# VHH binders against Protein DOG1-like 4 (DOGL4), part 5

Target 1, 232 residues: Protein DOG1-like 4 (DOGL4), of Arabidopsis thaliana (Mouse-ear cress) (q84jc2)
Amino acid sequence: MSKMRNLVEEKFLEFYESWVIQLELYLHQLLIAHNNNTMSETELRHLISKLTTHHKAYYTAKWAAIREDVLAFFGSVWLNPLENACSWLTGWKPSMVFRMVDRLRKSRVVLVEAQVKKLEELRVKTKFDEQKIEREMERYQVAMADRKMVELARLGCHVGGESVMVVEAAVRGLSMGLEKMVKAADCVRLKTLKGILDILTPPQCVEFLAAAATFQVQLRRWGNRRHYVTHS
Below, E stands for the ipSAE of ESMFold2; O stands for the ipSAE of OpenDDE; V2 stands for 0.75 times the mean of E and O plus 0.25 times the DockQ between their complexes.

## First folded at step 3 (VHH)

Design p36 (from a27 with T104D; framework vhh_6qgx_2)
Fold by ESMFold2-Fast, scan of step 3:
Structure p36 (fold): chain B 232 residues (1-232), chain A 123 residues (1-123)
Amino acid sequence: as target 1 above (232 residues)
Amino acid sequence: QVQLVESGGGLVQAGGSLRLSCAASGFTFSDYAMAWFRRAPGKEREFVAAITWSGDSTFYTDSVKGRFTISRDHAKNTVSLQMNSLRPEDTAVYYCAASFPGYDLHSYEYDYWGQGTRVTVSA
C-alpha cells in the first residue's frame, strides 16, 4: 500500500514535469500564431485541438492517479508551494478563467455582442456549479465530525489489528468521497474550458489559451524562484 | 483499442418495449459519461439520453422523457437504454457514445462512437 502510494506520486511527478514542458512548447506556438496572423483558420483549429488534447491528457492521467491515491493531490509534491496555495479542489478555480477573458477583452480582443452574452451565461453557470461543489465539500467536512468518525478516531488510538483494519476502511471511505468531489470539480473545469473555446473564434481561442498557459507557466516560475522580503 | 459495441436492436410493434445495450472496452469506463444518439432515415443525428460518469444524473430529450431510461453497470462496463411505449417515430439507428469527462449534447464533442444498432417500430 505505502509502496504503491509512493509509486503513484513518483509516476505523476514524472508525467507532470513532461506535461508542463510540452505546455511551454505549445505556448510558444500560440504566441507565434497570435503575433504573426499568417496562419489559416484550419492551422489555428489544429493548434487549438493540440491544446485541448493536451489538457484532456492531463485529466486522464490525474483520474488514474486519483483512483489510487486522491490525497496525493492535496498538497501535491509535483507542485511548488505557490502553485499549491493557488489550488481550488486540486486544480484551477473554473471561474478564474473569465478574469483572463475579461483582461484580454479590455486589452486587444474584440468580442461581438452575442459572444459577450454567451460568455456571461457560461460564467453564471460555472459559478453555480462551483458553489454546488463547495456546499458538498462543507457537508463532507461536517460528516467527518459525525458519531461514526469520532468512534473510529478513538479506535485508532489502540494498536490492535481490528482497530487498524477499521481505521483503514474509514480512511478508504473518506478517500472515495474526496475522489468523487475532485472528479466533479474537474468536470466543471473541462466544461468551462470547452464552453469558452466553443464561443470564441479560432484567433480568440489562441489568445485565450496563450493567456491561460502564460499564467500557469509564470506561476510555476515565480514559485520556483521565491522572491520575498523578510524581517530578521 | 477502444470499442463501443451496441446490441438489442430489432423490429418491434408500436407500444412495445426494447432494451439496447452498449459494451465498452479499451478505456476506463467509469471515468466517461455515456450517451445514446439516434439517426432516423433522412435526418440528422439527434441526442436521446445521457448518464454522467458517476451515474448520479441522467438527461433525456423531451420526446422520450418518461418512456426511456438510461442506466449503467460499472462491473460489466455497459450502458443500457430501456425503451418503453415505442412509437413509429422512434425508428432509427441508435448509437452509443462516450465523452471524457462529463456530458455533451453536440455529436462532434463525443470522444468515442459505436457503429449503431437498428430499431424499427411498426405501426
Scores: ipSAE 0.235, ipTM 0.642, lowest interface PAE 4.9, mean pLDDT 83

Design p37 (from a27 with T104E; framework vhh_6qgx_2; at its last look DockQ between E and O 0.15; V2 from the best seeds 0.00; counts 0 for: pae E 4.8 > 2, placed apart)
Fold by ESMFold2-Fast, scan of step 3:
Structure p37 (fold): chain B 232 residues (1-232), chain A 123 residues (1-123)
Amino acid sequence: as target 1 above (232 residues)
Amino acid sequence: QVQLVESGGGLVQAGGSLRLSCAASGFTFSDYAMAWFRRAPGKEREFVAAITWSGDSTFYTDSVKGRFTISRDHAKNTVSLQMNSLRPEDTAVYYCAASFPGYELHSYEYDYWGQGTRVTVSA
């Protein structure tokens, strides 16, 4: 069972390393597109589609992995300590991307009033969804403590198959609850990302995606440079 | 190898009820949002109803709200649409569709589609 947990972590580590390498390649394409004002709308939409497909591939692999071992995503071995420190419920905090959107105001083509209004509405909804998830996580932690106490009490009074069944049910419930919360957080991330891309024009989408990918790649590089040797 | 197979279509009288079912295979059903769309003769495809991956949230187009109910069964890998108080205007080919989580309200982002099942409501 311990070996099974190690295999899930190793498989996702291998996946994530390849996924990040491909993200860096897409980032280079985004930067070229951003600097090349002659790319057609069709070409820009194709590049945006590659990035959205790439992010969908990440969440597909993540959801498969959390189904087997959701705890692998809390303090992930494929992330350096800085990346882990910046994590909110196993990933990026959805409202953070609006800070990247603010940079679009400095681009050659500024946001029109209608876009600004829609982005503000999306920001408010995103923050509300984040707070809702945080409250659900608090409820999960309370339920986890209650289940542990009930389990301990029952184990003290009953031995055999009955106790084993109760323990298995409790453990399954804890894992399912945590998986549900992670998936809910990922859904907010995906809705926020898709919402931004639907509001922005293709050139603005390229600039936004380039900013987001640059931040993700640079955060990984900064963290890797601070690799400490800490062993006795 | 992804398949969505619709069933339950047919001819019904106005005011009647019909239950559509969609059996899913070839993907992890419990990870996907599911929806029903319809296309009436001479019209574009229209969103009808959607249910999130967890089943915790449902969405309906205004014209069917209160009359139709979408549900899913993870054990059977099925999504169902219970249609009550049917009107002649509900006559259409109904399509089952699967969407990546978080994209269920973006009608044109549904990746997998069934072949459709015909519903005819007589006056």
Scores: ipSAE 0.326, ipTM 0.705, lowest interface PAE 3.9, mean pLDDT 84
Fold by ESMFold2, look of step 4:
Structure p37 (fold): chain B 232 residues (1-232), chain A 123 residues (1-123)
Amino acid sequence: as target 1 above (232 residues)
Amino acid sequence: QVQLVESGGGLVQAGGSLRLSCAASGFTFSDYAMAWFRRAPGKEREFVAAITWSGDSTFYTDSVKGRFTISRDHAKNTVSLQMNSLRPEDTAVYYCAASFPGYELHSYEYDYWGQGTRVTVSA
């Protein structure tokens, strides 16, 4: 968008741009820690804490914003089209984060059998929770479509202001339902992230966080470069 | 390791007030939402009130809105439930609970639970 239309979008765009810049700075620190074999466990835990705090700050700001305008997070103005196309309920799909774990097992990250077992248990739980949310979203969308069809039939029979009041109620109900589902999805994301970080050792956590931040930064850069080229 | 310890329960007359407190330890308190649930005689455990990890938002079941107030103290790692205008139907064992990341209202989503404190409201 060339212009922001409302204060929620303007405020969050400003927040998100700053948040991504800070994420890139933390990525730099993660890569230094990755290459510095003399860092203590305490130093690594401090860096991991910075990253987890940074991610929690994102959700704190997001949850405040979705109370005011949850629809802003479906097709967000602060994300490029590639980033938006990769979204599952306004963010990364929880089960897909295990692809990063799988890639790390190929490179330098050696997992003991106990860690592998716990990660597979977490993957199963994450997928179960994810599918539960998808089923709830399906039920909501079916109910909304049925309600919409009835209302469209009634609008065809009425002349007057009654349809405005019904439409306003429907929009309010949609917003409340979407807010609950977005928060549920975010909860699965945060539980999955915490679960992975609890299973991994501090050096492994640094490598995981670096991979995740790299992917997010590269997705943004690649999407912006392709978009810019196709528009010029 | 993780502990949630409730206190402040007791016997009180209808119309009176009582303040419950929950001391938390063994986890990063500021990362968790905190909640109060209750189990009345002959009923299942039900949600009473919750407060988000930041303290920015509170939630209440309809029957306690305007009478109960949940709050949290990050310096002391405590959650409190101020209960005013108590009624006999508020008689229950009250449980403190913690949820990461803490906006869930259902009991099956809570990670940690206290042992409960008994509140009895007499007519």
Scores: ipSAE 0.173, ipTM 0.596, lowest interface PAE 4.8, mean pLDDT 82
Fold by OpenDDE, look of step 4:
Structure p37 (fold): chain B 232 residues (1-232), chain A 123 residues (1-123)
Amino acid sequence: as target 1 above (232 residues)
Amino acid sequence: QVQLVESGGGLVQAGGSLRLSCAASGFTFSDYAMAWFRRAPGKEREFVAAITWSGDSTFYTDSVKGRFTISRDHAKNTVSLQMNSLRPEDTAVYYCAASFPGYELHSYEYDYWGQGTRVTVSA
């Protein structure tokens, strides 16, 4: 069944489609940079910066959107079912990127001992932060049958202008906690990404970003093949 | 149109206190981590303190821990730095900075900067 989309969903869907297109372009550049081996460190850093900026733009848009409707991101109509299934608090699982790094290490990326140590430390920190957020989310979810929700349910039995206003206020209140958790998760994502990029050399960063972008793009493609999703 | 305007700097004796304030405008204040940096004479700009977008967490450089307190007011779009037990080595130009979405320890990672306010601590 097709779901009715609200304005926030529609706007973000459009944004995301454009954003993914741009990501694919950057992916192409990353791959070229990786294969060419002729780019200077400055050039590589510039490319890395562009990708970082691109990701930052996503979260800027996301946070603007979640202020209006955080619940839209728990259904994420702009994602296919596979993408949604792989989502953790409306985005990628921060600890997942370490698996990507591990894969790179097993292939052709050579990390010095100092890098390995730093990555492990970052991994531990990331995991800790994830767990903290998960505990908070669990607490929130367990508390879903609290006074506010009971009140909301009660009010939902009545139709009227005043009642609707009260319900809306209650929903907003309930959404605030979710918004906070989502933003916290996003912070862990970006912190983890930045941490990895700070540890890796520019060439390694390019390779990592290429791998990450590839995974994201392929996940979308795979999901779209299995489940038809109308985005536009 | 983004602006960060610091205030509250001045001359104070060692052991004294100052409260710096930074007024933010032109961006979604509530989405940004806010930080204070300082640049002492002849030294590089260094991180002093930061507060997350939500205000729930703060971070301080070791030299100011227990003496400085960073806070923010979302209603006023301001970030403040309460500086107690000031020392001559705290003498610097203090800068307000904003970073989306988290705070960072390096100055080049911040999105917006104020012009700074001078703090002078006399012995």
Scores: ipSAE 0.752, ipTM 0.876, lowest interface PAE 0.7, mean pLDDT 91
ESMFold2 (binder alone), look of step 4: mean pLDDT 84; pTM 0.862

Design p38 (from a27 with T104Y; framework vhh_6qgx_2)
Fold by ESMFold2-Fast, scan of step 3:
Structure p38 (fold): chain B 232 residues (1-232), chain A 123 residues (1-123)
Amino acid sequence: as target 1 above (232 residues)
Amino acid sequence: QVQLVESGGGLVQAGGSLRLSCAASGFTFSDYAMAWFRRAPGKEREFVAAITWSGDSTFYTDSVKGRFTISRDHAKNTVSLQMNSLRPEDTAVYYCAASFPGYYLHSYEYDYWGQGTRVTVSA
């Protein structure tokens, strides 16, 4: 038996803390760029590229971790309860980033008609992809109630090497299914993020990324401060 | 160090078959979508075929649909392109490419590239 935390959880906790620190440093750069119109388009593209690379690094590390233990990402120990409560299939719900996009429409940076049309098409596609994944998750949850799965659970109640091995094999199979669904959800996340960045101009990208990073950092800080709300 | 090494190129007669292979190392192969692109002299790289990270879906450009088949082997870290009913128009340098996490039609969206393998189809 492993202790309270397994190796995957400990390793990813260390990674995630460092990743968030770097995100905050990039957020500082984004806010400077957003509030100062003296940066060149080349400088803005470079900053956007750093953020894109940073997000890809997160998913690279996550996919390595879920290959070893996908369940570590359901109720993650490196996230506070508020962050966990806002989670959809181990991460942010893709369609929710369009709230950040909606904020751009109220800023000094105006979206042109062609951009609005493309963003709406992307929003519809993103919702469709989310619903497809939700249907797949529902099918997996229904399969948990299947007669054969119930029979395997009964076998696991009996102490013995063979019954334990059979149950472990079934759990491993279910974990592989969850890994596939988490990766599918992450693909929708990255496709949505990339789609938005491809539609927006560099100054609009900086504003969008700053809004998204601010929300993520703020949500983490609020959850950490209100973790023991009963004490306040 | 990331490496994508193509093999299987050569000279073949029209109507013949050829199998290209790409061996990947230095990155987590199973997390990447894999694709084949080709380039004729004086032209830009064009999309040929792609396979998703899971292997569940394959995509082809219209001119090769029904003739080419892309496949992957996670245990061997390889992606293959089986080319049947070859035409002189298929003559090109074929490139193996990897992208995380999905496939794309534009070459600039791919993270890693092989050196290419030459395919010549005689009339």
Scores: ipSAE 0.080, ipTM 0.570, lowest interface PAE 6.3, mean pLDDT 84

Design p39 (from a27 with L105Y; framework vhh_6qgx_2)
Fold by ESMFold2-Fast, scan of step 3:
Structure p39 (fold): chain B 232 residues (1-232), chain A 123 residues (1-123)
Amino acid sequence: as target 1 above (232 residues)
Amino acid sequence: QVQLVESGGGLVQAGGSLRLSCAASGFTFSDYAMAWFRRAPGKEREFVAAITWSGDSTFYTDSVKGRFTISRDHAKNTVSLQMNSLRPEDTAVYYCAASFPGYTYHSYEYDYWGQGTRVTVSA
């Protein structure tokens, strides 16, 4: 009957709010760097490193949290409904960043042929890794409905020391399966981000990171500023 | 305090075997990819082998593929490198390294490093 959030949700909500505030501060720095041609390549690389470290800190905190309660990340309380609607396996869909890069290239970013080729190779690899994870998610969902799981669900309707222990072990196994899948998806996300940054020049990296951070921040603001009427 | 402590290095005749171990403490071992790098006298640090955080995938440099096997034990917070059919060219200081959230061939992307263990293979 409790409407209180669990400890994992409360702790990650506090972390995430601070993390987003820091992302907005980095976004401000990225926009200044993008609009001013006064920063050295060393200064740009330092700024890019701050952003990559910031994203890495998010996944470090996330993996600690999912080890305790992976289900907190499916329909997260620290995300608004719009942010949750845009999630693929508890986060952004890796291949979507290539559509962002393609849009920037078409309008503003000048990419040399060698970069275009490497980005296409990375895109193909990323989509392949996504499809492997999607097939694993399908297998997981099918396994949830298999005969043994149905039998364990029936046992969960009866109290008794041995029966309770068997059901609890099965539930832990299911959670471990989801945790593994979420971690696999996060690995694809970070490898894709790293791969794009390795292909782009420092000024192009700043433009890409600014676009990505702008989209993330705006998506949150659009969802949070949604007006709705309430009737008791 | 984060620590990676290597052990198992020593002197061995060509064709022999050694097992290196790395004990990890001060971080969540199960979340990190683990790797072995080596540095031969007068050479740069090179990638040898890596194992993903889950233990499901292993990666090797071509020169050791089929001879070396990397493994990890989550209960003991250890990563091991079984080295078989050793060659004089394998003589180096071997370093254990940890990277979140995945392995890479680039040493600069690793978060934590051990101090190294020396392996000498005589002809």
Scores: ipSAE 0.242, ipTM 0.668, lowest interface PAE 5.2, mean pLDDT 85

Design p4 (from a27 with S30E; framework vhh_6qgx_2)
Fold by ESMFold2-Fast, scan of step 3:
Structure p4 (fold): chain B 232 residues (1-232), chain A 123 residues (1-123)
Amino acid sequence: as target 1 above (232 residues)
Amino acid sequence: QVQLVESGGGLVQAGGSLRLSCAASGFTFEDYAMAWFRRAPGKEREFVAAITWSGDSTFYTDSVKGRFTISRDHAKNTVSLQMNSLRPEDTAVYYCAASFPGYTLHSYEYDYWGQGTRVTVSA
């Protein structure tokens, strides 16, 4: 972990704001493509490629940032409270994207039986990978209560600055395990997204990506418009 | 500037061994899955082997499984392919490739490519 936590948070906040603005621009292009019968398969594949590249850019930047300070991604300052409340291991829960797939089942572009079968197989694999990571998180949480951590916490209460530095070193060590877990979760996310796109036709990919981006953008807007109760 | 530089190719007799190495620079090597592809004369590039970003999992095409071993060294930013019991059918140009964050069997999905190193296996 970097000792310059505020720099990691500030840098990623700037990156994320720009990344979301570009996602919204891509969403507009996806909605136009979805409503327009004139785009060729080549043009649709190009647009889909722009979205996949955009998501890969997010994870490239994220992995650089978590190498410096993984804890910045738990309760992130660039996310509003609603977005943070919906997070699973610093991001979206992979199996939740199959809710977007359910929307496609009622679309004008009908899924064929072979696609439905492959999507169900992918859903089962994704759920299995999620459960494996959840078991790793449980083991990590149990390890936090081991003898060494209990002893370090006790020393932090009784001794001055030197014990604080020792505790900080231990926390940095624990952050390495957390980083590996976050990277594993991100791999499941990208594998799930890619798997869905590999199964779908280009028009179905556009509809799926539009639904996913719409949900992400709207969740951010709803959280930013925070509801309040007023009595007059 | 991103570079993948292969070395270790050459001429070897059937049943012999070669070790290919790929030196990576200009990107965060430790975040990328690394793979080897090969292209025989008159054929498309085919998948040979891959290793995950963590190094915990390796994957091989059936024709090389048990004969080839892929490994990586994060300290040196290198990926290696140890090729044993070589066959004339292994004759090809071998390419090192990087993909974020996981490997794929499809060459068009890789982010970065080396120039290739030639391996010739004589009968």
Scores: ipSAE 0.313, ipTM 0.696, lowest interface PAE 4.0, mean pLDDT 85

Design p40 (from a27 with L105E; framework vhh_6qgx_2)
Fold by ESMFold2-Fast, scan of step 3:
Structure p40 (fold): chain B 232 residues (1-232), chain A 123 residues (1-123)
Amino acid sequence: as target 1 above (232 residues)
Amino acid sequence: QVQLVESGGGLVQAGGSLRLSCAASGFTFSDYAMAWFRRAPGKEREFVAAITWSGDSTFYTDSVKGRFTISRDHAKNTVSLQMNSLRPEDTAVYYCAASFPGYTEHSYEYDYWGQGTRVTVSA
C-alpha cells in the first residue's frame, strides 16, 4: 500500500505541477482577452472552452488517481499547507464561487436582473447539494465508530492472519465510500462551474474565469511563502 | 431543445447480437458522460454501461462485462452499445442517458433521458 501510495502521489504531483503551469498560461490569455476589445464572441467562446477542458482534465486525472488511493487527496503532497487548510472534501467549496461572483459585481461585471435571479437559484441548489454531501460524510463518520468497526479494530490489534484479512477488507470498503463522496463533491463543483458559465455572457465568463484562476494562483503563492503566515 | 433518440432494439435469439444507437441533440454532447440503463418488466432501472465525456474510460455492470461494448462518436453526436452473447435475462427496455460532468451508476444523477428502445431475447 505504501509503495502504491508513493507512486500515485508522485504521478499526480507531476501532473498537478504541469496543470498549474498551464493554468497560469491560460490566465495570461484571459487577462489579455479581458483588457483587449478585439476578440470576437467566437474567439472568447473558444478560450472559455479551453479553460473548461483544462478543468475537466484535472477531474479526469483526479478520479483515476482516487480509484487507486483516495487518501492521497486528503492532505495532498502536491498542495502546500495553506491550500490543504482551505480544502473541503479534497477541493474548493462550491459556495466560494458565488462569493467570487459577488466581488466581481463590484467591479466591471454588469449583471442584468435575469442573471442575478438565475445565479441565486444556482446558489440555493449548490448549498442543497453541499448539505447532502455533508450528511453522507456524517453517516460515514458514524459508520467508522459503530460497534462492528470497533470490534474489527480490536481484532486488528491481535497476531492473527485471519483478523488481518477481515480488517483489510473493511478498510477497502471504507475507502470506496470516501471515493464516492469525493466524486460527488467534484460533481457539485463541476456542475456549479458549468452553471455559472451558462448564465454569464462570454466577456463575463472570461472575467469570472480570470478571477477564479487568479485566486487559485495567489493562494498557492501565499502558501509557498509561508514564513509570512507562520513566522514569528 | 434537448433530445436523446434510441434505435436498434428488436427481437433476437439467445446467443445473438444487437447494436443500439443513441442520437443526441440540443446540448454540448462532448461535455457529457453517456450511459445506457435498462428496465426489465416488473423491475427498476439498472445501470448497464457508461463512457466518459472524453471517451477514455468505459464502465460496465458485472452481468454484461465482456459481452457489451459502449462507444461514442463525437462527430455524429452518437453513443452506441454493441451487445454480444445475449441472454434472456438481457430482455428489457434500454435507455440512453447523459450526465454532466461525469459518470455515475445512479439514475437520479442523470440530466437527460431518451424514451427507450425495447430488446427481447428469446430462449
Scores: ipSAE 0.000, ipTM 0.284, lowest interface PAE 10.7, mean pLDDT 83

Design p41 (from a27 with H106D; framework vhh_6qgx_2)
Fold by ESMFold2-Fast, scan of step 3:
Structure p41 (fold): chain B 232 residues (1-232), chain A 123 residues (1-123)
Amino acid sequence: as target 1 above (232 residues)
Amino acid sequence: QVQLVESGGGLVQAGGSLRLSCAASGFTFSDYAMAWFRRAPGKEREFVAAITWSGDSTFYTDSVKGRFTISRDHAKNTVSLQMNSLRPEDTAVYYCAASFPGYTLDSYEYDYWGQGTRVTVSA
C-alpha cells in the first residue's frame, strides 16, 4: 500500500517479512520430518527447539517495538486485512490452537489418555487466562470514557503549555496500559504453545507445529489473494 | 555480554535471615521473568521463587512460602530474594535466572543464568 509509515512500522515490517520467510523454511523441514519419519528423537527435538526459538525471537522483537509504539500493532501495516481481521489483542487467540491439537486425535501417532486429559486441562486454563485479559481490556475501555478522560479530552481542544503536558501524560499512560495488556496476551500465547509442546511427543510436536505454521502461512496467502476468501 | 551476578550468600544460623541480590546487564531486564533456583548437595536444581516481568505476580515453591520474598527493581536492574526463618534444609547454591517472557519450573528453559551463590544454614 501507499500509506505513510512511521519508523517503528518500517523496521518491524522488514523484520516480519524476513521472519515469515524463515517460518516457511522451518515449515518445509517440519513437513519433511512428518512425512518421511527418518529423523531420530534427538533430531526432532532439535527441530522443535528451532521453532520455539523462532517464535521467541518474534516476541522479543515485538516487545522492543511496542515499547516504542504499541499502536503500530493495532492495525499492523505488515499484515493484510484478513490477518488483521483474525487478530485478538495484536496476535492469534491462544485457545484457537487447540483446533490444531484436535486434528492430532485422528493422526497415525495417537494421543494417549493421559495426554488428552492434560490437553483439556491446559485448554480450560488458557480460556480462563484469556477471560482475565478480556476483563482488563473491558476495564481499559471503560476508563477511556470515565470523567477524568472526558475532562482531559476537553483540555486537549485548547492549545496551551500546561494543558498540552497534562494531555500528553495521560496519552502516555494509555499507551503503557495497552503495552501491559499486549504483553499479558503474548505471555498466554507462549505459555499455551509451550504447554502443548510439553504434553506432546516429538513426532506429535512436529505435526502440531506443521499444522500451526501451515495455517499461518496459508492465511497470509489467502488474504494476499482474495480470490480464495471471496469464493469460500 | 549478558551477565547475571549474584551476591549475599553466606553462613547463617537456623532461624536467621539472608538477602540475595542479582544484578542483570546486557539484556532488556524489564521484559524478562526472573527466578531463583537452588541446588542442594546431592540433589538436582529446583525452583524456589519467580517474579513476572511486570512485578505483579510472584510464585514460590511450597517449602519457602511465607518465609521467602522475591522482589525486583527495574531502575537498578536487580532481583532480590529475602530469606527469613532459614532452615538447615535451605542449604544450597542459589542461582538467579532469566526467562523471556514468563517464568517456568523447567530450569532448561531459562535463557540466562548466574554463577550461583552459596547459602549454608547451620543447625
Scores: ipSAE 0.289, ipTM 0.693, lowest interface PAE 4.4, mean pLDDT 86

